# Ledger of designs, part 264: VH-VL binders against q8ixk2r445to577

Target 1, 133 residues: q8ixk2r445to577
Amino acid sequence: FFGMLQNKGLTDYCFDYNPPDENQIVGHQVILYLCHGMGQNQFFEYTSQKEIRYNTHQPEGCIAVEAGMDTLIMHLCEETAPENQKFILQEDGSLFHEQSKKCVQAARKESSDSFVPLLRDCTNSDHQKWFFK
Short names: E, the ipSAE of ESMFold2; O, the ipSAE of OpenDDE; V2, 0.75 times the mean of E and O plus 0.25 times the DockQ between their complexes.

## First folded at step 14 (VH-VL)

Design s54 (framework fv_cosibelimab)
Fold by ESMFold2-Fast, scan of step 14:
Structure s54 (fold): chain C 133 residues (1-133), chain A 120 residues (1-120), chain B 112 residues (1-112)
Amino acid sequence: as target 1 above (133 residues)
Amino acid sequence: EVQLVQSGAEVKKPGSSVKVSCKASGGTFSRWAISWVRQAPGQGLEWMGVIIPYFGTANYAQKFQGRVTITADESTSTAYMELSSLRSEDTAVYYCAKVRYYGRSAFDYWGQGTLVTVSS
Amino acid sequence: NFMLTQPHSVSESPGKTVTISCTRSSGSIAYHYVQWYQQRPGSAPTTVIYEDNQRPSGVPDRFSGSIDSSSNSASLTISGLKTEDEADYYCQSYDSSNKHWVFGGGTKLTVL
């Protein structure tokens, strides 16, 4: 699957990546922003290795969650995907982070009017349901 | 450094078409969003449309639908804006501009502008 | 569809402060980021403020941006006015419903 990764509950919002330097895409937090429908910085690919890959700007990145953290951070993709970069896109639309046993949820960032994807205990909430558009 | 260099001024007759070019350098052209903006003499800025070359996606302001076509040639790192059925009110300076992240970022680099004069 | 409304012109003396407003006709001004552009005669626009209140490298700190949700407007404030600040200023925001960018009508700043 590939395209804009949109939230079912927060219906106008998509995965979005806005690194400060478009040629250095590692180390920044993945955010949610209003879907623009044009691809680019909202274009992601779900791979056979269960990666969520960002390749609009170079070098290519893979979304990861560090141990003990709940934020999604852009890392460099590796030839063999490490466990912290693996997400299982389930039939119900949930994104299950296997290493942590948690699900990606659309949430408001504290002390900000911004929205971000965060790891939370898995529920049947529409805020944990994602689809490619 | 990023640079956008546009083609030279044009004088056109009503009913004709004009195709303005915007040659990019200093970055990953295909991954940019390139917008076109015009400004009639003494008037404000008016957004016309955008292309994102890598995705082949283009979108246009409703006012220009059916008259404007924005294209890109990745091999020459050049974007084009073609406006057809020209009228005197299309006399304007036409700018291309790079948008880093579509939908949220500023237009961070602009071409120098191309004056298109439509007169009989 | 929305419009961004700016005053046609503002003027102020060197060294003083001026504020230019940008009012959104429908929907919240805070719904999308607002950018501000400066355009001197014969030149292409340049960014002075992005994402409501951020300054690009090289833009002096006397330029600032703000959002006022109660009046549904964004403002560009320029303190310590200098003659080189004479220019047209445009606000801009994104219309996600139409996937379009919208510019304000522009404000001519005269430093007299």
Scores: ipSAE 0.609, ipTM 0.867, lowest interface PAE 1.7, mean pLDDT 91

Design s55 (framework fv_cosibelimab)
Fold by ESMFold2-Fast, scan of step 14:
Structure s55 (fold): chain C 133 residues (1-133), chain A 120 residues (1-120), chain B 112 residues (1-112)
Amino acid sequence: as target 1 above (133 residues)
Amino acid sequence: EVQLVQSGAEVKKPGSSVKVSCKASGGTFSRWAISWVRQAPGQGLEWMGVIIPYFGTANYAQKFQGRVTITADESTSTAYMELSSLRSEDTAVYYCAKHRYYGRSAFDYWGQGTLVTVSS
Amino acid sequence: NFMLTQPHSVSESPGKTVTISCTRSSGSIAYHYVQWYQQRPGSAPTTVIYEDNQRPSGVPDRFSGSIDSSSNSASLTISGLKTEDEADYYCQSYDSSNKHWVFGGGTKLTVL
């Protein structure tokens, strides 16, 4: 699967990666932003290794969650995907982070009107349902 | 460091086509979005369309749908805008412009413009 | 489909402050970022404000941008007006329904 990864509950918003330096893509938080439908910084690939890859830049980035954290951070992809980079995209649209046993949820950033994907306890909320467009 | 350099001015007859080039340097061309914007003499800016070179994905303003084609050649870091069935009303300066993030970012670098004159 | 409406022209004396408005006809002005471009005669446009209120490197702090949701408008404010500021100014935003960029009609700023 590949495309823009859109939220079912926060219907106008997609996974978005906008690092400040276009030649240094590692280490910044993945955000949610209004879907534009043209790919680019909202284009992701779901791989057979259960990675969510950012393919617009070289070197390719892979979304990860560091131990004890709830934010999605862009890491460098590895030859064999480490556990913190593995997400199970389920039939109901849930993105299950295997290592933490939590689900990716569209959420408001604290004290802000901006939105980000965060790990939360898995629920049947539409804010935890994602699909490629 | 980033530069967009366009091809030179053209004089065309009604009914013909024109193809303007925009060569990019100083960054990662395929990552960008490249838009085309025109400006008739004494008039405002009018967006024509865009291409995302990495995807080959293009989109066009409704007014130009069917007459404009925007393409990109990643090997030469060049975007092209071809406008067919030219009319005198198409006389304008045509600009290419780069945006970093489509739907959000400003057009941060512009080409110098290409004057296309349509006259008999 | 929406339009961005700007005043056709504004004028002011050197040293004074001008404000140029950009009103969105439908949908919230806050739905997508607003950019502002300056175009001097014979030149390509340059960005003076991006993402509502940010200044590019090299643009003096006399230039500022703001959003007013109650009037559904964006504004470009130029203080300490200089003769070099004389130019056409264009606002721009994104139409997510059509996946199109929309420019305002432009405002001619005269500094007398």
Scores: ipSAE 0.399, ipTM 0.819, lowest interface PAE 3.0, mean pLDDT 90

Design s56 (framework fv_cosibelimab; at its last look DockQ between E and O 0.69; V2 from the best seeds 0.00; counts 0 for: pae E 8.1 > 2)
Fold by ESMFold2-Fast, scan of step 14:
Structure s56 (fold): chain C 133 residues (1-133), chain A 120 residues (1-120), chain B 112 residues (1-112)
Amino acid sequence: as target 1 above (133 residues)
Amino acid sequence: EVQLVQSGAEVKKPGSSVKVSCKASGGTFSRWAISWVRQAPGQGLEWMGVIIPYFGTANYAQKFQGRVTITADESTSTAYMELSSLRSEDTAVYYCAKSKYYGRSAFDYWGQGTLVTVSS
Amino acid sequence: NFMLTQPHSVSESPGKTVTISCTRSSGSIAYHYVQWYQQRPGSAPTTVIYEDNQRPSGVPDRFSGSIDSSSNSASLTISGLKTEDEADYYCQSYDSSNKHWVFGGGTKLTVL
């Protein structure tokens, strides 16, 4: 699967990566932003190694969640995917983070009008369901 | 440093086509969004369309749909805007402009502009 | 489709503060970033404010941007007005439905 990773509940929003320096892709939080349909910083690939890769840049980035955290951040991809970079895209559209046993949910950032993907307890909410477009 | 350098002024007859170039340097051309904006004499800025060179994806303002084509050549870091079926109302300065992230980022660098005059 | 409406012209004396508004006709101004560009005669536009209220390096802090959800408007404010601030100013925001940019009609600022 590849393309814009869009939320079923928050229907106009896609995974988006917008580091302040477009030439430095590591260390910033993945956000949700209005889907533009042009690829670029909203283009992701779900791999057979259960990675969510950011392919617009070289070297490629891989989405990760650090232990004890609930935010998705961009790391460098590794030859063998570490556990914190593995997500199971389930048949119902849920995106399950194996290491934490939690699901990726579209959520409003605290004290802000912006939206971000966060790890939350798994539910059957449409805000936890994702698809490539 | 980032620079966008456009081709020179053109004088065209009604019904013809014009193709303006925009050569980029100083950055990661393929990953940018390159927009084209025109400005008729004494008038405001009008967005025409965009291309993301790496993906080859383009999108156009409804007013220009069917008449404008925006392309990019990654090997020469050059974007092109071709406007067909020219009318006198197409007389304008045409700008290319770069943005980091389409739909979000400002146009942080602009070309110098290309004057296209359409007259009989 | 929406329009961004700006006053056609504004004028003010040197040292004073001027505010230029940009009103969105449909959809919330707050859901999309607003950019502001300055254009002097014979020149390409340059960015003075990006993403609602950020200044590029080299733009003096006399320039500021704000969003007012109650009037569905963005504003560019220039304090300590100088003669070199004379220019046309354009706001710009994004149309997510059509996936394209929209410019305001432009405001001519005269400093006299």
Scores: ipSAE 0.681, ipTM 0.897, lowest interface PAE 1.4, mean pLDDT 92
Fold by ESMFold2, look of step 15:
Structure s56 (fold): chain C 133 residues (1-133), chain A 120 residues (1-120), chain B 112 residues (1-112)
Amino acid sequence: as target 1 above (133 residues)
Amino acid sequence: EVQLVQSGAEVKKPGSSVKVSCKASGGTFSRWAISWVRQAPGQGLEWMGVIIPYFGTANYAQKFQGRVTITADESTSTAYMELSSLRSEDTAVYYCAKSKYYGRSAFDYWGQGTLVTVSS
Amino acid sequence: NFMLTQPHSVSESPGKTVTISCTRSSGSIAYHYVQWYQQRPGSAPTTVIYEDNQRPSGVPDRFSGSIDSSSNSASLTISGLKTEDEADYYCQSYDSSNKHWVFGGGTKLTVL
């Protein structure tokens, strides 16, 4: 699956990645931003290795969660996907992070009006439901 | 260092076309969003459209739909804006500007502007 | 579709503070980053505020940006006005429905 990774509950918001230096894509947080449909920084691919790839860059970026963290951070993809880069996009739309056993949820960032995907205990909330468009 | 250099000023007759170039250097041209913005004498900025060279994706303001064509040549790192069926109202300075990403980013680099004068 | 409305002109004395408003006609201003550009006579615009309230390198800290969700507006505030600040100022935001950038009408700042 590939395209814009959208949230069902937070309508019109997509996974978005905006590294300050296009040549150094590692280590920045993935955010949620208004969907624009132009690909580029909102273009992601879900692979058979259960990766979420940032497919606008070579070498490719893969979304990861570092141990003990709840934020989604960009790492380089590896030939065999590491455990911290594996997500299961389930039939009900939930996005499950295997290593942490938590689900990706659209959340408001601290005391701001911006949004980020964060790991949370899995629920049936539409804020934990995702789809590609 | 990022730089956008535009082609020189042009004088055109009504009914003709103009094609303005915008040559990029110092960055990853193919991944940028390159917008064209015009400014009539003494007036404000008006967004015309955008291209993302890597995808070849262009989007145009409704006012210019059908008259403007925005293209990019990755091999020369050059974007182009062609405006057809020119009228005197099209007299303006035409800028190219880049943003890192569509929708989020400011226009962080601007070309020097190209004056297009449409007169008989 | 929406418009960004700015005052046509503002003026103030050197050393004083001026605020330029930018009001969005429909849709929430809080969900779309606002940029501010300065354009001096004969020059291309330059960014003075991006992402609502961030300053690019080289822009003095007397320039600040803010968002007021209750009035659906953004503001550019310039304190300690200098004669070199005399310019046109434009706000800009994104129209997610049409996938277009929208500029405000511009504000001419005169420093007397």
Scores: ipSAE 0.013, ipTM 0.637, lowest interface PAE 8.1, mean pLDDT 87
Fold by OpenDDE, look of step 15:
Structure s56 (fold): chain C 133 residues (1-133), chain A 120 residues (1-120), chain B 112 residues (1-112)
Amino acid sequence: as target 1 above (133 residues)
Amino acid sequence: EVQLVQSGAEVKKPGSSVKVSCKASGGTFSRWAISWVRQAPGQGLEWMGVIIPYFGTANYAQKFQGRVTITADESTSTAYMELSSLRSEDTAVYYCAKSKYYGRSAFDYWGQGTLVTVSS
Amino acid sequence: NFMLTQPHSVSESPGKTVTISCTRSSGSIAYHYVQWYQQRPGSAPTTVIYEDNQRPSGVPDRFSGSIDSSSNSASLTISGLKTEDEADYYCQSYDSSNKHWVFGGGTKLTVL
């Protein structure tokens, strides 16, 4: 699966990654933004290694969850996907992070009008449902 | 350092077309979004459209839809803007501008501008 | 669709502080980043503020950006005004509904 990774509950919002430095793509948080379908910062791929890869430019970035965190951070992809980069996009649309045993949920950023994907306990909420478009 | 170098000034008749080029250097062209922005004499900046060369995706301001075509050649790191059915009101300096990502980024590098004069 | 409205002109003496406003007609300015560009006569625009309040390298800290959600407006503030600051300033933001970039009408800053 590839393209925009869109949330079901938070209508018209997609994974979005805009690092401050276009030449340094790792270390920053993935956010949610209104889907534009133009590629680039909203182009992701779900791989056979259960990675969510970003933009397919070299070096390739993969979404990871750092220890003790509930945010999605961009890391470099590795030949063998590390445990903190493994996600399961389930049939019901839930996006499950294997290591934390939590689901990715579209959430409002505190004290902001912006939105971010956060790890939360798995529920049947549409805000935890995702699909590629 | 990133540089955008545009083609030279053009003088066109009404009803004709003009194609302006913008050659990029000093960076990774395929990672960028290239916009075209024009400025009529004594007027403000007007966004015309954008292309993302790597993805081949383009979008245009509604005002210019059907009349403007923006293309890119990754092999030469060059973007193009073609404006057809030219009118006197199209007389302006046309800029290409580079941005990091679509939607949220600033235009951090600009071409030197290309004067297009439309007159009978 | 939305518009960004700026004052046509502002003027101030050297050393003083000037503020240029940019009001968004619709949509939340708090969620759509605003950029500011400086254009000196006969030159292409240059970025002075990006993402509401960030300064590019080389832009002096006399330039600052802010957002006021209550008025749905952005502001460019220039302190310690210098003669070299005389220029046209444009705000710019993104329309997520039609996926367009939009510029304000521009403001001519005159240093008296």
Scores: ipSAE 0.809, ipTM 0.930, lowest interface PAE 0.7, mean pLDDT 95
ESMFold2 (binder alone), look of step 15: mean pLDDT 91; pTM 0.931

Design s57 (framework fv_cosibelimab; at its last look DockQ between E and O 0.75; V2 from the best seeds 0.00; counts 0 for: pae E 2.7 > 2)
Fold by ESMFold2-Fast, scan of step 14:
Structure s57 (fold): chain C 133 residues (1-133), chain A 120 residues (1-120), chain B 112 residues (1-112)
Amino acid sequence: as target 1 above (133 residues)
Amino acid sequence: EVQLVQSGAEVKKPGSSVKVSCKASGGTFSRWAISWVRQAPGQGLEWMGVIIPYFGTANYAQKFQGRVTITADESTSTAYMELSSLRSEDTAVYYCAKSRFYGRSAFDYWGQGTLVTVSS
Amino acid sequence: NFMLTQPHSVSESPGKTVTISCTRSSGSIAYHYVQWYQQRPGSAPTTVIYEDNQRPSGVPDRFSGSIDSSSNSASLTISGLKTEDEADYYCQSYDSSNKHWVFGGGTKLTVL
C-alpha cells in the first residue's frame, strides 16, 4: 500500500510531513493538511513490517510514537521495525498503534486551527478511519 | 544556493509550439514543486501548472488544459513547459518557480523569465 | 471558481503606511495560506510575505501580513514607506477543489 493517506471523517485531509529544513527530515511532528493529490510530502508507504514510511526524501523516515506521548513523530527507520513504529491498518480503516494499544485519530491541534493525527482510545469514529488514495 | 535558470527568448509563429526549460541547481530538485507562471505585457501573474519531478505528477490550470504539458528530467534537474497552438495572446514572459510543499508553500525561488513572442 | 481581488493601484508618500487588500470571492480566506509577492519592472517576483504573516530572511520588518475572516480578506501592510517599495504586489492563495494556485490581479504601489 502506498499513496496519500486520507481521513474518512475529515475528508479533505491527508497525512502530511512539513519539517522546517529539507536537510533535517527527522524529529518533527506529522500533521494533517488538505490533500493535494500530487504525492510529494503527502506520499507514504505502508510496509510489510507495519511501518508508515516517508520515502520522498533521503534518508527515509518512519512514523513513531514515543512512550507516554500521543503525537506522531518522524523517526529514522530501523533495520528491524521497533514497536513504537508499528501500526496495523485494519479492514475497517482503523490505524492501530501496537505498542500503545491506541488508534490514530484526526484531531485539531490544541490552541490552533491546524489538524494533526493523534493517538486516542479506539472508537468506531470516521475520524479514526484511513485509506490510501 | 538554489537557482533556477531558464532558456532564452523565442519568437514563434501562430499555430506553432514552444518549449521553455528551467534548470535547477542546489537543494533537492526532485522533491520540489515546480510551477509555471506567465505574465502578458502590462498584465498580472497567471498560474499555468505544476510538476513534482520525483513523482512525475503534473496538474494544469483549466484555461491551459490540452495546450500545456509540463515535464521534468531528474537526471539534468530540468523542468520543461511546452505550450502548443500558439496565438498572439500567448505573447508573455514565462516564469518557472519553486515551492517546497505544493498547495501550501510560497514560490521562494523564481527563474529569470523567458520572453515568448508570437507574431506573424 | 474564486477570484482574489486587489485594488488596481495605491499611492502614498514616503514615511507613511499603506495597506493592500486581497479579498477572496468564495471559500474562506483563512482555510488556505496567503502569500505576497513584490515585482519591480523587468524583474521576476520575490516573496515578501509567506504563509499569511511570515517574513523571508532579508525582508524588513516594516512589511507585515494579516488575515481578516470577517471581510474574507488578507492584507499586506508596508510601514515607513520608501521609494524602493514602488512595485507591483500580488497576493496568492490555493484552490483546494481544483488543486490550483490563484493569483490576485496585482496592485501597483506608487511612492510619491
Scores: ipSAE 0.694, ipTM 0.900, lowest interface PAE 1.5, mean pLDDT 92
Fold by OpenDDE, look of step 15:
Structure s57 (fold): chain C 133 residues (1-133), chain A 120 residues (1-120), chain B 112 residues (1-112)
Amino acid sequence: as target 1 above (133 residues)
Amino acid sequence: EVQLVQSGAEVKKPGSSVKVSCKASGGTFSRWAISWVRQAPGQGLEWMGVIIPYFGTANYAQKFQGRVTITADESTSTAYMELSSLRSEDTAVYYCAKSRFYGRSAFDYWGQGTLVTVSS
Amino acid sequence: NFMLTQPHSVSESPGKTVTISCTRSSGSIAYHYVQWYQQRPGSAPTTVIYEDNQRPSGVPDRFSGSIDSSSNSASLTISGLKTEDEADYYCQSYDSSNKHWVFGGGTKLTVL
């Protein structure tokens, strides 16, 4: 699966990654933003290693969850996907993070009109449902 | 350092077409979005459209849809803007501008501009 | 669709502080980054502020950007005004509905 990773509950919002330095793509938080379908910052791929890869430029970035965090952060992809980069996109649309045993949920950013994907206890909420488009 | 170098000034008749080029150097062209912005004499900046060379995706301002075509050649790191059915109101300086991504990013580098004069 | 409204012109003496406003007609200015561009006569625009309040390298710190959500407006502030600051200034933002970039009408800054 590849393309925009769009939320079901938060209509028209997609995964979005915009590192401040185009030559340094890792270490920053993935956010949600209105889908534009132009690729680039909203182009992701779900791989057979259960990675969510960002864009297709080398070196490739993979979404990771750092210890003790509930945010999604971009790391470099590795030959063998590390445990903190493994996600299961289930048939019902839920995006499950294996290591934390939590689901990715579209949430409002603190004191902001912005939105971010956060790890939360798994529910049947549409805000935890995702699909590629 | 990133540089955008545009083609030279053009003089065109009404009804004709013009194609302006924008050659990029310094950095990775395939990572960028290239927009075209024009400015009529004594007027403000007007966004025309954008292309994402790597993905081959383009989008245009509604005002120019059907009349403007933006393309890119990654092998030469060059973006193009073709405007057809030219009219006197199209007389302007046309700029290409680089941004990191589509949407929220700034135009961090600009071409020197290309004057297009449309007159009978 | 939305518009960005700027004052047509502002003027101030050297050494003083000037502020240029940019009001968004619809959509939250807090969620859509605002950029500011400087254009000197006969030259291409250059970026002076990006992402509301970030300053590119080479731009002096007397240039600053801010956002006011209550008025749905952005502001470019230039302190310690210099003659070289005389230029047209444009704000810019993104229309997420139309997926277009939009410029303000521009503000001519005259240094008296």
Scores: ipSAE 0.763, ipTM 0.921, lowest interface PAE 0.7, mean pLDDT 95
Fold by ESMFold2, look of step 15:
Structure s57 (fold): chain C 133 residues (1-133), chain A 120 residues (1-120), chain B 112 residues (1-112)
Amino acid sequence: as target 1 above (133 residues)
Amino acid sequence: EVQLVQSGAEVKKPGSSVKVSCKASGGTFSRWAISWVRQAPGQGLEWMGVIIPYFGTANYAQKFQGRVTITADESTSTAYMELSSLRSEDTAVYYCAKSRFYGRSAFDYWGQGTLVTVSS
Amino acid sequence: NFMLTQPHSVSESPGKTVTISCTRSSGSIAYHYVQWYQQRPGSAPTTVIYEDNQRPSGVPDRFSGSIDSSSNSASLTISGLKTEDEADYYCQSYDSSNKHWVFGGGTKLTVL
């Protein structure tokens, strides 16, 4: 699968990667922003290794969650996907992070009017449902 | 260092077309969002449209829809803006500008501008 | 579609402080970053504020940006005005409905 990774509950919001330096993609948080449909910073690929790849940069970025954290951070992809970079997109639209056993949820960033994807205990909330378009 | 260098000034007659080029260097042209912005004498900035070369996707301001075409040539790292059916009110300086990403990013690099004069 | 409305002109003496407003006509100003550009006569614009209140490298800290959600506006504040600050200033934000960038009408700053 590839394209815009959209949230069912937070309508018209997509995974968005917007690092302050476009040439230094590692270590910044993935956010949610209104979908624009132009590709680029909202274009992601879900691979057979269960990675969410940011292919608009070479070398490619892969979304990861560091141990004990709940934020989705950009790492470099590796030939064999590390466990912290593996996500299962379920048939019901839930996005399950294997290592942490938690689901990706659209959430309001603390003390802010912006939104981010965060790991949370899995529920049936539409804010935990995702799809490619 | 990132640099955007535009083609030279042009004088055009009403009803004709103009094609302005914007050659990029010092970065990864294919990944940029390249916008075109114009400024008539004594007036403000008007966003005209954008292209993302990697995806070949373009979007145009409503005012210019049907008259403007924005393209890119990755092999030469050059973006182009073509404006057709020129009128005297199209006399302006035309800028290309780069943003990092579509949507929320600022235009962090600008070309030097290209004066297009439309006169009889 | 929305508009970003700026005052047509502002003037102030060297050493003083000015504030240039940028009011969004529809949709919340707080949902989309506001950028500010300075354009000196005969030159292309340059960024002085990005992401509401951030300064690019080389922009002095006397330039600041802010957002006021209650008035649905952004502001550029320039303290300690210098003659070199005389320029046109434009705000810019994103139109998510049309997927476009929108500029304000511009403000001519005169440093007397």
Scores: ipSAE 0.431, ipTM 0.814, lowest interface PAE 2.7, mean pLDDT 90
ESMFold2 (binder alone), look of step 15: mean pLDDT 90; pTM 0.923

Design s58 (framework fv_cosibelimab)
Fold by ESMFold2-Fast, scan of step 14:
Structure s58 (fold): chain C 133 residues (1-133), chain A 120 residues (1-120), chain B 112 residues (1-112)
Amino acid sequence: as target 1 above (133 residues)
Amino acid sequence: EVQLVQSGAEVKKPGSSVKVSCKASGGTFSRWAISWVRQAPGQGLEWMGVIIPYFGTANYAQKFQGRVTITADESTSTAYMELSSLRSEDTAVYYCAKSRYFGRSAFDYWGQGTLVTVSS
Amino acid sequence: NFMLTQPHSVSESPGKTVTISCTRSSGSIAYHYVQWYQQRPGSAPTTVIYEDNQRPSGVPDRFSGSIDSSSNSASLTISGLKTEDEADYYCQSYDSSNKHWVFGGGTKLTVL
């Protein structure tokens, strides 16, 4: 699966990666932003290793969640995906983060009008359902 | 430093086509969004379309759908805009413009413009 | 589809403040970022405000942008007007339904 990763509950929003420096893509938080439909910084691939891969820049980035955290951060992809980079895309559209046993949810960033994907307890909410467009 | 350099002025007859080039330097051309904007003499700015070179994906304003084709050659870092079935009303300065993210980012660099005159 | 409506022209004296409005005909102005461009005769446009209220390097802090959801409009404000500010100003925002950019009709600023 590949394309723009859109939220079922927050219907106009897609996974988006907008690091300040276009030559250094690692280390920043993945956000949600209004879907533009043209690929670019909203284009992701779900791989056979259960990675969510950012294909717009080289070297390729892979979304990870550090132990004890709930934010999705861009890391470098590895030949063998580490556990913190593994997301199980379920048939109902849930993205289950294997290491933490939590689901990716569209959420408002604290003290902000911005939206971000965060790890939350799995609740079957439409805000936890994702699909490639 | 980012630069966009366009091809020179053209004079065309009605019914012909024109292909304008926009050569980019000083950055990650393939990752940008390159838009084309025109401006008829004394008139405002009019968006024509966009290409994302990495994907080869283009989209066009409804008014130009079927007459405009935007392409990109990543090996030469050059975007092209071809407008067919030219009319006198197509006389305008044509600009290419770069944005970092389509739908979000401003046009932070512009080409110098190419005057296309359509007359018999 | 929507239109962005700007006044055709505005005038003000040197040293004064001028505000140029950009009103969206349908859908919320706050839904997508608004950009502002300055164009002098014979030149390509240049960005004076991006993403509603940000200034590019080199643009003086006399230029500011704002959004007013109640009037469904964006505004470009230029304080301490100088003769070099004379130009055409264009607002721009995004149409996500059609995946295309929309420009306002442009405003001619005269400093007299």
Scores: ipSAE 0.382, ipTM 0.817, lowest interface PAE 3.1, mean pLDDT 90

